Miniprotein binders against Homoarginine-6-hydroxylase 2-ODD-C23.2 (2ODDC23.2). Designs and how they scored, part 38

Target 1, 357 residues: Homoarginine-6-hydroxylase 2-ODD-C23.2 (2ODDC23.2), of Arabidopsis thaliana (Mouse-ear cress) (q8h113)
Amino acid sequence: MVIYHRKVVFTYVRAKRFYHFLNIEMVTDFKSLLPVIDISPLLAKCDDFDMAEDAGVVEVVGKLDRACRDVGFFYVIGHGISDDLINKVKEMTHQFFELPYEEKLKIKITPTAGYRGYQRIGVNFTSGKQDMHEAIDCYREFKQGKHGDIGKVLEGPNQWPGNPQEYKDLMEKYIKLCTDLSRNILRGISLALGGSPYEFEGKMLRDPFWVMRIIGYPGVNQENVIGCGAHTDYGLLTLINQDDDKTALQVKNVDGDWIPAIPIPGSFICNIGDMLTILSNGVYQSTLHKVINNSPKYRVCVAFFYETNFEAEVEPLDIFKEKHPRKETSQVAKRVVYGQHLINKVLTTFANLVENS
Key: E = the ipSAE of ESMFold2; O = the ipSAE of OpenDDE; V2 = 0.75 times the mean of E and O plus 0.25 times the DockQ between their complexes.

## First folded at step 15 (miniprotein)

Design z4 (from y4 with E17M; at its last look DockQ between E and O 0.79; V2 from the best seeds 0.86)
Fold by OpenDDE base, look of step 15:
Structure z4 (fold): chain B 357 residues (1-357), chain A 114 residues (1-114)
Amino acid sequence: as target 1 above (357 residues)
Amino acid sequence: SPRLERFIRRARELLKMAKELLKNGDYEELIKMADWLLIDVKYLFFYARMLMEEGDLEAARRLLQLATELINLAQEIVDAALKLNPDSEEAKRLLEEVKKAIDRLEQLLEEIKN
């Protein structure tokens, strides 16, 4: 009786399969989502004398007030800018960043170009850390000498890509529409703060500066590459047009948690800046945010920054001091000259280039 | 009141700037100033109504008087812009906004009498 010891080769083959990693969709508690605001009722009345009394405007104003108090970020829908234009801006931006490096360098940012143009990957720094993005930096153009010696640093035309050829005209149209949209959102925010619609259109704000960063985030094979370091935006409002297929923007909530700003097709992400914090007498706080590159695919983001007048000495508006009184000891009472701050940021960014070259 | 003086100060500062620009402004500056004037007219109308609702008719009348000065100057500026560029659709648009501002002013002036 030859007892054939059948070696039961326990083929350990089985266990690998069905770890479906349940993507525990961390049900990011739905409470942590950024609010979506349809502003179409506000835009429909933005030129009317009685806009503040319109029921649709009042509803939008209430949503803006909550968003600005609770998180300082919201999605904007019903904004009236065509999806075709929004998408074309992203498409053309992809096409530019896909160009050979030598072609991108035709619009290289330089001091002689008024710090306008293309920044290669690793030129931008946030809080002393290198950001993993490339960009085209654009600023509102102004007449030579308009802003004195401070303004000279930024004097010059924007360096628009010549490829794609339509890029300049497209972006000039986009800038105009973003400017008008920003103004109209601020009319709602002005009402939300208990002023007239026109508080952000006074002496310091009648001639708003703007900055636009056309940002390209390279694809990464690592999970947590800093595309843009944690910061608050400086201005009044930021309008973010981003790729719809990649979640990269992170917003810090009041509890200190990082909330992903999931793209909504056809929406802008809107956030408030430090100058709006000051002007509001600290009622609306700018929110810390960052970009994490987490996709193997290239991602684009067009950030439009609606700013104060270049020479504005920013302080709390008297109406908002009246409506929202604070103790004089608040840091919000510091006057800040916008243009000087912008120049200091620009020069600091370029000083770091010389040290690391 | 300090509030009334704030409204008056804003309007008078712009009125001064606009009067200076009317003398030597280019087309783009004129168009921009007309837009700013019309915004400050809307600003004054908002606060005039608020003061009317508060029962401060005298303060409301003062704001409507300033609004009248801004409207008149906006008209002059738009007319100057149209002389420089007769086919300006933007100047024509601003002229229609001036007319709407006049109509609204007349309405508010009638409401304040009643």
Scores: ipSAE 0.882, ipTM 0.952, lowest interface PAE 0.5, mean pLDDT 89
Fold by ESMFold2, look of step 15:
Structure z4 (fold): chain B 357 residues (1-357), chain A 114 residues (1-114)
Amino acid sequence: as target 1 above (357 residues)
Amino acid sequence: SPRLERFIRRARELLKMAKELLKNGDYEELIKMADWLLIDVKYLFFYARMLMEEGDLEAARRLLQLATELINLAQEIVDAALKLNPDSEEAKRLLEEVKKAIDRLEQLLEEIKN
């Protein structure tokens, strides 16, 4: 019997094993659940001059602050992006990955294509171990020469699948909506940190770069196959659109335990990245996460990464140094050039792909 | 104060970029710049109200003067964008935002007098 009302619950995932052995009804472990945040009050006011004073916004901001101080991962609902579009993105991605290998290879990642395109299973590494996935890598497009010598290697158009035929148009619409959603969530996060809504829309941040990884995880017959090794994300925010019927994403909580990110239909999973850690003066910490595959079924994950400007030299924002001072000066923290880091990762990760150009 | 200089520097850097863009910017660049100018108007309004509540009315006036400059330049940029694309729904939306910004500016200037 499940006793939900008036019960004080002290149990964790490990307690489930104990109760089941004793034939006691299993209770949910509150610390094993990621926060679910309805951001619709934030979105309703995000263009208003006085959004910071709105009671609904204040409540959402409080939830964002708690989530970002704790696990750094949360579900986003009330985001205004239709279920139909979210599902079509995954459906079209399934259709592409189901094509014969030779068809997928027509848009293969190459240096000449700016390291944009399809990469086959087993060519990605995280922490020195092969990731058992295939992917399409897409980046914001920019004019030749805009980012100087550093950006030259990433120049060129994205290589979108031509089959399904509508893929490009669908994904470009989706990217615009994800960009707008991420910006609006960041207005809430800026308020949570004690600034104006617009602290993440200044000089180094107002023209955000973006990355999209469109990932397919082949079905497996073994346990604990590494789909994507443990890592933190580099940018500001990540929006994850994943298949609803598979749980493979795991997130490391503040106690050091890996907890599952169980899919919630129609939601995004949202997490903070390394640049937000720096910009917030360390108030919010990016979170280790991984994909461990135990399912015989194919799984799709479309990850949108909202970044700084490509040329940004990233350091803690002065407003957040003032609001959240630390005993030791943040002047010791090295300034990071986002674009240089991205290019270094791209070149290091895909060096063997030059053989197939 | 160092805080006030930060607010002013952000606005002045954007004003410089916007004035340069008016000379030869294309439609998409102009629309993007107008949006950025209006966001920084909101940024300045937020901190101007904070300064008014703290009693630093001289600093608040400086921010509202900068906001006025941003609003005027945003209107000029949107007008330039409309010359390039007369039926632009984005530019029409931005003109509506300029009107709202002017109304808010007038409200804040009246609050300073009291």
Scores: ipSAE 0.881, ipTM 0.955, lowest interface PAE 0.4, mean pLDDT 85
ESMFold2 (binder alone), look of step 15: mean pLDDT 88; pTM 0.895

Design z5 (from y4 with R3M; at its last look DockQ between E and O 0.87; V2 from the best seeds 0.87)
Fold by ESMFold2, look of step 15:
Structure z5 (fold): chain B 357 residues (1-357), chain A 114 residues (1-114)
Amino acid sequence: as target 1 above (357 residues)
Amino acid sequence: SPMLERFIRRARELLKEAKELLKNGDYEELIKMADWLLIDVKYLFFYARMLMEEGDLEAARRLLQLATELINLAQEIVDAALKLNPDSEEAKRLLEEVKKAIDRLEQLLEEIKN
């Protein structure tokens, strides 16, 4: 762990030197920096019957609570996923996006592919503005017929790149690790909200759907190119694995200021989504964020979205309504099924793609 | 209380689903269900201990009785999974978790007796 602390301190010092070199005045207020949370004490005990009383877990839970009440974004270190795997995921993604366009189109997104696959630059819009990125859209696979007529839209296997040949196997391993990591972070968040560790592992939440967006941002020679417009994430948690040498992600803090999310090698950036806002009875608020690209270099971002069960009708959990009562909780998300919302978004996105052809 | 009924409902709904799955579930379904049952055992243990600290020993005993049902069904499901895949490392891991849950249950039942 000494090496771990030296790595974090070294990365922090390097970032400060970079901003100073560019004559950017770095704000020393702690609210201007995203929290860095070492979750290794949480992970060491997350399967133990008495995890809630472990001093290390209690400390991590406090940090999670503060981060989620404040900006809703934090770096995760001590997560147990190897640097080699994290880097290889990005390296393989770089290799795929470097292929000729006609090779990438072999896995293009289509309705018959379950809206899974490659999307070219310029087909995504956020708030009416074109997003300057390309992507591969992947979703959890499920048995034909499992989610009825609504789920039929997303049926089918993911379309993984065949070049590099190892892509599918490594990404499936990575997804399993991200799923397990997200679940364990949510145990800490459940404790932070005053419940048992397992409040996010009940009937509508224990068989989570997931979304993965494998995103490439072309290099630019202009300032402030929109890579991805401002939005909040819909699910519970997002884990972001991004290139280390470019800062493009910006997060809106509680004061309304956009702050940069400076990459920390070997970390994930983690943020909460709209479903966690609802489930927590509004204690935690999902956060607006965007990607603004100023780099001439190609940048890769692999985003893993941990969601509810596909069929979930999401409403505040009773335990958190009791722990955190509110005068009015009038937002009725109860009647909207997660899968319905996802399908509506997928169909709208694809319709825009067709209109821009 | 309404809180106690919530804990009981969560566990009983999973028990019902698990009993149906035991009849016709494939290996992957059985492994996933065993894991869910053991998570709900931990959920019940957490709240049983809270009730014990509050002095509501009758409510705590009800949760531990329900946890016993979850543990027994989890063991049956792990055994069924091992019949389908005798070399399963996941099933062997889950069997160890069942053993740990039994030991914890016995500890908590002894603490209630005091």
Scores: ipSAE 0.881, ipTM 0.955, lowest interface PAE 0.4, mean pLDDT 86
Fold by OpenDDE base, look of step 15:
Structure z5 (fold): chain B 357 residues (1-357), chain A 114 residues (1-114)
Amino acid sequence: as target 1 above (357 residues)
Amino acid sequence: SPMLERFIRRARELLKEAKELLKNGDYEELIKMADWLLIDVKYLFFYARMLMEEGDLEAARRLLQLATELINLAQEIVDAALKLNPDSEEAKRLLEEVKKAIDRLEQLLEEIKN
């Protein structure tokens, strides 16, 4: 009897190792679908006057250009944010979503809280379809009246979880690091577009707004549950920190196929947004993506959205109009006020809350 | 050139905003403005060097002159921030970045004479 159990356990461990190896090989082949960019050479020179002439920077710029042209999604490694911090953000996010519903409701998103805080499962809608996730919505804090009547809707502090107690301080540190990382990636993208490193640091962009969504995806026993509907991101860049053990993010390639964005431990998934598409004079297109819940385990994702200035009237940058001339008839010529768009999106999401409550 | 005018316009708009903020800005606003000025100095240096490589030394000199105005104002703003918070490590960091910008300006001004 004992020998039979050891053989079955050994065969099961071998089968799990073989399945893990086949999953790793299949994962490696699927990981080849999105470019992996080590940005460490760019970061090493990001404060130097001659950064554009550095051979390591030029190599990173070439990789960023290809990624932004071909797929609009890439993995970022060498980003300088500690793995301990990245993992702690996910760990504490799991801990929050594991709390009783009554505890999560202590930071409930409300209009009086400037639409900051916790939203329960099924409150978020993408293109009129209910998303199977819960989230904490955070926005850059600003002084009362800074953004006039438009900004008033979002006025207030972020509602950080009080359990765990260190959550606020951790996330504030993480936001700062994500902000700096996003700025430095955009310096590389600016060079890739044939500008100076500082084209995305002009009047409309030098005081960037940010949005952070701390997202929890419940475990599912069904296949193809929509965790987040298909969309493009609105801003400049998105930095995605996700659980390493679950593939859920799907990216639509140029052929129209949905490719999985398999997690790489210690990496960010970075994607470009609609505002970067406009600013680039349509050179870099934002890519349609979705989240499919396909695991019986709870999954977390922290999405940091690096945005324009809140009041930015976004149009193609003159340097990129000159470098990449297009016919005026392109939809890219639409002037868009970022803050107004954000408010409209927030209010639309909440209107659906009142109708479904 | 339309390019040169764009470069000049960006920097002059920031100079105007910075001069106004120097009169009434709080510490956080001053620090932020100093950082923006130093970024626009780097922006002007990039394009000055490009113009030097193209042989347009007159346009390059014009951008370096404008960079000088931004550097001087960044220094004044950092000094104002240090008066509000003498122990500010961020203001001290920005003061070192001002010094680096001066050194780079002097280098570019020497290169443009030769």
Scores: ipSAE 0.863, ipTM 0.945, lowest interface PAE 0.5, mean pLDDT 89
ESMFold2 (binder alone), look of step 15: mean pLDDT 88; pTM 0.893

Design z6 (from y4 with K100R; at its last look DockQ between E and O 0.68; V2 from the best seeds 0.82)
Fold by OpenDDE base, look of step 15:
Structure z6 (fold): chain B 357 residues (1-357), chain A 114 residues (1-114)
Amino acid sequence: as target 1 above (357 residues)
Amino acid sequence: SPRLERFIRRARELLKEAKELLKNGDYEELIKMADWLLIDVKYLFFYARMLMEEGDLEAARRLLQLATELINLAQEIVDAALKLNPDSEEAKRLLEEVKRAIDRLEQLLEEIKN
């Protein structure tokens, strides 16, 4: 009679394990992707007197406003710069960095060259940490004495590579196109902030300085190699042209997570800088970002920084103070001289070189 | 209003700089100044239109008067640039932008009368 009791217990335990796999809430954390903005409707109207009333412009402006509020980074498509030119810039940049070290040294960065030219690997520091990249540092050229004693430190021509031979003419064309593109994006951002299209073209902004960093990141066989340390950009806008096959740029989202800025072929990555934060009365915050070298292949990135006027004393624009009032105690009310900040950054970077050489 | 004075200040500061440059500016400086003047014309037209929609026709007329001064000076600067470089496609482009600015000014001046 004893046999009956054993069978029943086994069945209940198996069912609980299967349900835990399905609550992969694909938290499609939509916060993990940078927005893609087609700006072609904005560019089509950039010279029109009634551009602000155009339905296509209004849509782009709404996308720019959201991107600048939520993440401070976005992809730009429909930008009107040919894919051939964008790709040729990257191709020629690879060709330069593949040259023998002695050839790269022909355009070596020096104080006498106005801190323009080739910077070898390990010379750049971000927040006291060495960056694993090499670069060509370029700045807007200006007449001697134009920016007084402050500007004197950066006086001189850009040191363009002589190999490839076409590099100078290509990059000068590219700089012009990036300048025009940056201006037109800022017209959209100006509208998004509730101004006219032309708020970023006033006295302190109508003669914009620019910086270009042509950056080469060496291939690595180790994880977590810092290509560029965590920072915010200083200027108004940055346009990033990067290799399409390597994800290295990381952007810190509002939740404090690092999201990858996956390359989109034919796009720029655009981000806002600290000066735009000030000018916007702190409406649009510059976003912390870094580069992690995670590929065994060499990676290039051309960063174009669209800046204020060199001598600009940057403060919140009155129109944006009116549209977006803040308490007077906001640190955003601090007047900053752009050129002085740039020079201090340059000199600090080079002082660290002399101490570590 | 403080807003109106901001618009006026921007335009008057540029007018002063442009009048000085017309006396001694080189070709590149003249071209650049003409572009800046035409941008500030567009800036004034935007705010003139906004003031018209708000019903402040007096303030709108004041901005259109300043726009007229900027347009006239832009024309003079472009003409000076063309004397220095008659084949300048950039100066010719700016001359066509001056014409478009005049046409828009006339349109806005007609709208403000009605």
Scores: ipSAE 0.883, ipTM 0.953, lowest interface PAE 0.5, mean pLDDT 89
Fold by ESMFold2, look of step 15:
Structure z6 (fold): chain B 357 residues (1-357), chain A 114 residues (1-114)
Amino acid sequence: as target 1 above (357 residues)
Amino acid sequence: SPRLERFIRRARELLKEAKELLKNGDYEELIKMADWLLIDVKYLFFYARMLMEEGDLEAARRLLQLATELINLAQEIVDAALKLNPDSEEAKRLLEEVKRAIDRLEQLLEEIKN
């Protein structure tokens, strides 16, 4: 069941060594480790009219299908985003979080800033449990008035750190690359579900919103500190760029076991979200995951969330209802208005931040 | 199929929107519209080819006719965007996509001939 290639063997050996360093008992079956998917064949052909026939694309699509049906998490390598950029994003984020608290507060999240900005350690809660992290919340910028009265709540420019000075330019470049990468991965996922490459680029999906959470987890001197409580992601696809040196992300597999997502340098960790579950007619299920911190080392995680259009009314796509019919309608078939949900969550989260400040 | 008929209807709505945008759209609106038209072209090419392989040549011709309309309008939109910003690398990339779409359309129309 385990596919042995030079990359898979290399990843397995590094994971095994890292587990022993952490004094964690390691299980060697495929369900205990996340798939590593080299998507370079997909990217090489993703703009070709005949991409669906390419043998390399077919192989990647098969791997995406298996990963999304199983754990819903996988490493992405061969993605074309340079190691230098991936590392610099984390390095500059480290530099910002190392600033004095008063400097970080200059970009504090507020309603007048469109709920964009910095939040301090310990004010975020997930499922009623305190999250031991600090963060910067960023959202796609849009023209004033574009999304009506509902969207006015989230209007305003992102509050980028001014120190380091080049932070904004770097992150805007990174966001564009992550947006393009996510779109191309979704073309592979669309094929995996039995559609054309473009099923996630229809009217309600072709102008995607995005969210980015730039997260810092302070070092701890006790075991099993909750950095981020168990949750699923709301959107379509998440790209995670995290520090190399310490494993903290855990994902819940179909058997109910928590498995570690050991960092692979230069990779993204990629996972599916709730909107993809709905759009796929339940074929792919979003996955519970959490961050448990056991290290005295400060850890940075930059999470990019690829979403639907802001105004999207999300329901199962007709082609996937045809390809993967269900007997009865469930909560998966429920129509959801993305922008209204996002705003409700933003307002509720901020009210909780104020209460717990 | 009902799904393809719904797509055809949405694509025709996009055509109408694009024609209006061509008159007074700004650069960013034109670029976005051209990209959306070309995405719909790729969708139509994919399903037209599938219909051809299944032997439903009349349905395939209908999709290719719509693709022709989308490509022609995408060309006009990209030309308008280049007039607003002649140095745009994004508009130049979209122009090359239009050229590739024209070549693909001609190939598919040739394959569909009896």
Scores: ipSAE 0.842, ipTM 0.939, lowest interface PAE 0.6, mean pLDDT 86
ESMFold2 (binder alone), look of step 15: mean pLDDT 88; pTM 0.898

## First folded at step 16 (miniprotein)

Design q1 (from z2 with V78I; at its last read DockQ between E and O 0.84; V2 from the best seeds 0.88)
Fold by OpenDDE base, last read:
Structure q1 (fold): chain B 357 residues (1-357), chain A 114 residues (1-114)
Amino acid sequence: as target 1 above (357 residues)
Amino acid sequence: SPRLERFIRRARELLKEAKELLKNGDYEELIKMADWLLIDVKYLFFYARMLMKEGDLEAARRLLQLATELINLAQEIIDAALKLNPDSEEAKRLLEEVKKAIDRLEQLLEEIKN
């Protein structure tokens, strides 16, 4: 028992010292490593009219540009969300998934619940393969009829665990903070693309939708168990809060190698989605990633997906077409209606539930 | 220029939506619209300063004129929201942001004269 704690603490203390060493080496080889970006200088200037000219902001913008070009994944530190809140979210998530199956079913995902709630193990499929995870699926709440007939399928409140009682209020606070953080990161990315800070706050982006997946990965005694199949994320940004003691997320770099996304305590992993690829006129490509369950221990991950407006017809922004001209024949020029895509994904996942039930 | 017309189009589309919402919007819609208007004021100030640095003072003045219209409409919307909720701390916060935007507008207008 004592030997395992020393190895984990030595790996963590070596990881912190190695991260200071890796921060120097990661500045040089963003192709092979996930960069760590302190965004605190960007947040300190988020309300300033002249934020784009601040030396600290310019440094963060340069790091964001390199990360989005070379890897499409980075660690975020200096994000201003308390470690206590981040850890409490993971703790409450463990407590929920430790409940008896009958208790988890009290918040079961159903069409009547607007496809919100608990999804059992083995229901999620990625590229025709079954994923070994369970989840609570949450979506931004909206007034009935706000998104017309397309949005009607998702109408309803989120289904929160009733134990502990503070879970709902905790997660609503967490969602607000993740929303504000995502907006501020996108201001940095907007500058990195050569626009104003506010290019991702235009007509189709002013009222962003969000999705949150509270994910549980069961412990495994076998190698190469797919927790989540290889995919790109669809939206603008994803913020990942994961267990600190298990490496399971893998990111495919530009060379085609799978890099393990080793957890950093108090960090988010941030990645770009397919809609950001389109909006950027294909400058920043969304990155293929997967989860491999490789621990006998249960692992949790909370993924917050910052999206476009629900009704957004996503196309390359005019400013980024000007700054980064491409030949018209690029696949990036396809208009995509976000809400329709989301509904199709939800309905497809649910059809698989009915067929495999 | 095509770029100037993009900046103008964005602001004018929002102005149209905001003027319609002022007639029938609820408190939450009004507060959200005021925030969007103030973001587009910051957007116009960014590009006005860029145009000033390029020496295109006429184009910069056109953006600052639009920014003035957005600020005035944001004030009217916040005042409408305060009639619905007089104790709104969010509306009071947005009034302080309007004041900062006015101060910045005056500064930029002075910089264009020199």
Scores: ipSAE 0.884, ipTM 0.954, lowest interface PAE 0.5, mean pLDDT 89
Fold by ESMFold2, look of step 16:
Structure q1 (fold): chain B 357 residues (1-357), chain A 114 residues (1-114)
Amino acid sequence: as target 1 above (357 residues)
Amino acid sequence: SPRLERFIRRARELLKEAKELLKNGDYEELIKMADWLLIDVKYLFFYARMLMKEGDLEAARRLLQLATELINLAQEIIDAALKLNPDSEEAKRLLEEVKKAIDRLEQLLEEIKN
């Protein structure tokens, strides 16, 4: 396994030098140890009645299946979201985090703001250790009363920066595009699991909740600063839009080794979460990942989390239990209530913030 | 037949929600429901074709009959949305999707006959 890893790395380095000599751009695995998947054939057909039989779709579906069975992380290219928008999201986020602390505090997290807003460096913890990042926490907005008493604490509008002035409109456009992209990728994943394209668009899944964390990692002069401790994501899919000139994200592969997720300009990093593990009856496993910072440069990461419906009681889908039966001694959790878990996490995070402020 | 019951239950639960929404839904809710109904039409078409390939033409016809109910209700919901917003480009787009769904339904019903 280590042998295969080093062989792939050596091949990547040799191919990179060859392409530089010929002035040819690389769009293959030579840029990273993680799969690079061009999903444009999937997107071109994802609304067609017969998409499952399209040869291009079949090829993309195979790549998705292999990636999700292996590391659970992959780069997405051919996604149709413009480079300009992807870059502008990061540029405006850099501008906000460069503001004086007192300006950022104008949108700080409060219960009155529905636990939405800015959190300062060092108040977030993972596994008992401080995460050296600052962030803006955003959640899907919903009508007052829609989710009953459970959802009441999270009611209200997101707190968007007023500087830069266009921040709110840009991010709302970006969120809509990420939501649509995630749904279309999930149609490919549904096919990969042996269902119709639409298995993740049923009763408890067709009106997805979402979370967005807009994260800034300060530059460091020390080695191995924990930007974000090791964790798995809770939802179905995460789309990561990160700075191109900084490698800090590490992913734990099936062999137990931490591998770097080297940025590829214009791509998203996409990974599966805990709810997809449950829904797939354990066929796809969510993946431990962390952010370890060794760079003096400030790094921005905008993470979009595609979730279930807020009220969902999540259990393995019957079709995937039939297609992929499990041995009873290695079971996945039988039932999980998404909204209760989210609220518990939100309240715990805020209590920790208050205690350490 | 547990598979067939699963397909039918998903679609019937959405039909029930859609009928209730037609009574009391606002424009945005109606547009969203029409989209969901048309997605479940595609879901039923997918499994109807699978049942046809397996030779279960009776089950396939049941799914296509149910898809017809979804298409008809989607049309009603889109008409209600257009009443609230006559210039809705999204509602007009959804009407084109209804037309495509009707054409596909006719094709599948003809395939079963042959």
Scores: ipSAE 0.895, ipTM 0.960, lowest interface PAE 0.4, mean pLDDT 87
ESMFold2 (binder alone), look of step 16: mean pLDDT 89; pTM 0.903
OpenDDE base, look of step 16: ipSAE 0.882; ipTM 0.952
ESMFold2, look of step 17: ipSAE 0.891; ipTM 0.959
ESMFold2 (binder alone), look of step 17: mean pLDDT 88; pTM 0.902
OpenDDE base, look of step 17: ipSAE 0.855; ipTM 0.941
ESMFold2, fold request of step 19: ipSAE 0.889, 0.889, 0.889; ipTM 0.958, 0.958, 0.958
ESMFold2 (binder alone), fold request of step 19: mean pLDDT 88, 88, 89; pTM 0.903, 0.900, 0.904
OpenDDE base, fold request of step 19: ipSAE 0.877, 0.861, 0.877; ipTM 0.950, 0.945, 0.951
ESMFold2, last read: ipSAE 0.889, 0.894, 0.893; ipTM 0.958, 0.959, 0.960
ESMFold2 (binder alone), last read: mean pLDDT 88, 89, 88; pTM 0.901, 0.905, 0.899
OpenDDE base, last read: ipSAE 0.877, 0.884; ipTM 0.951, 0.954

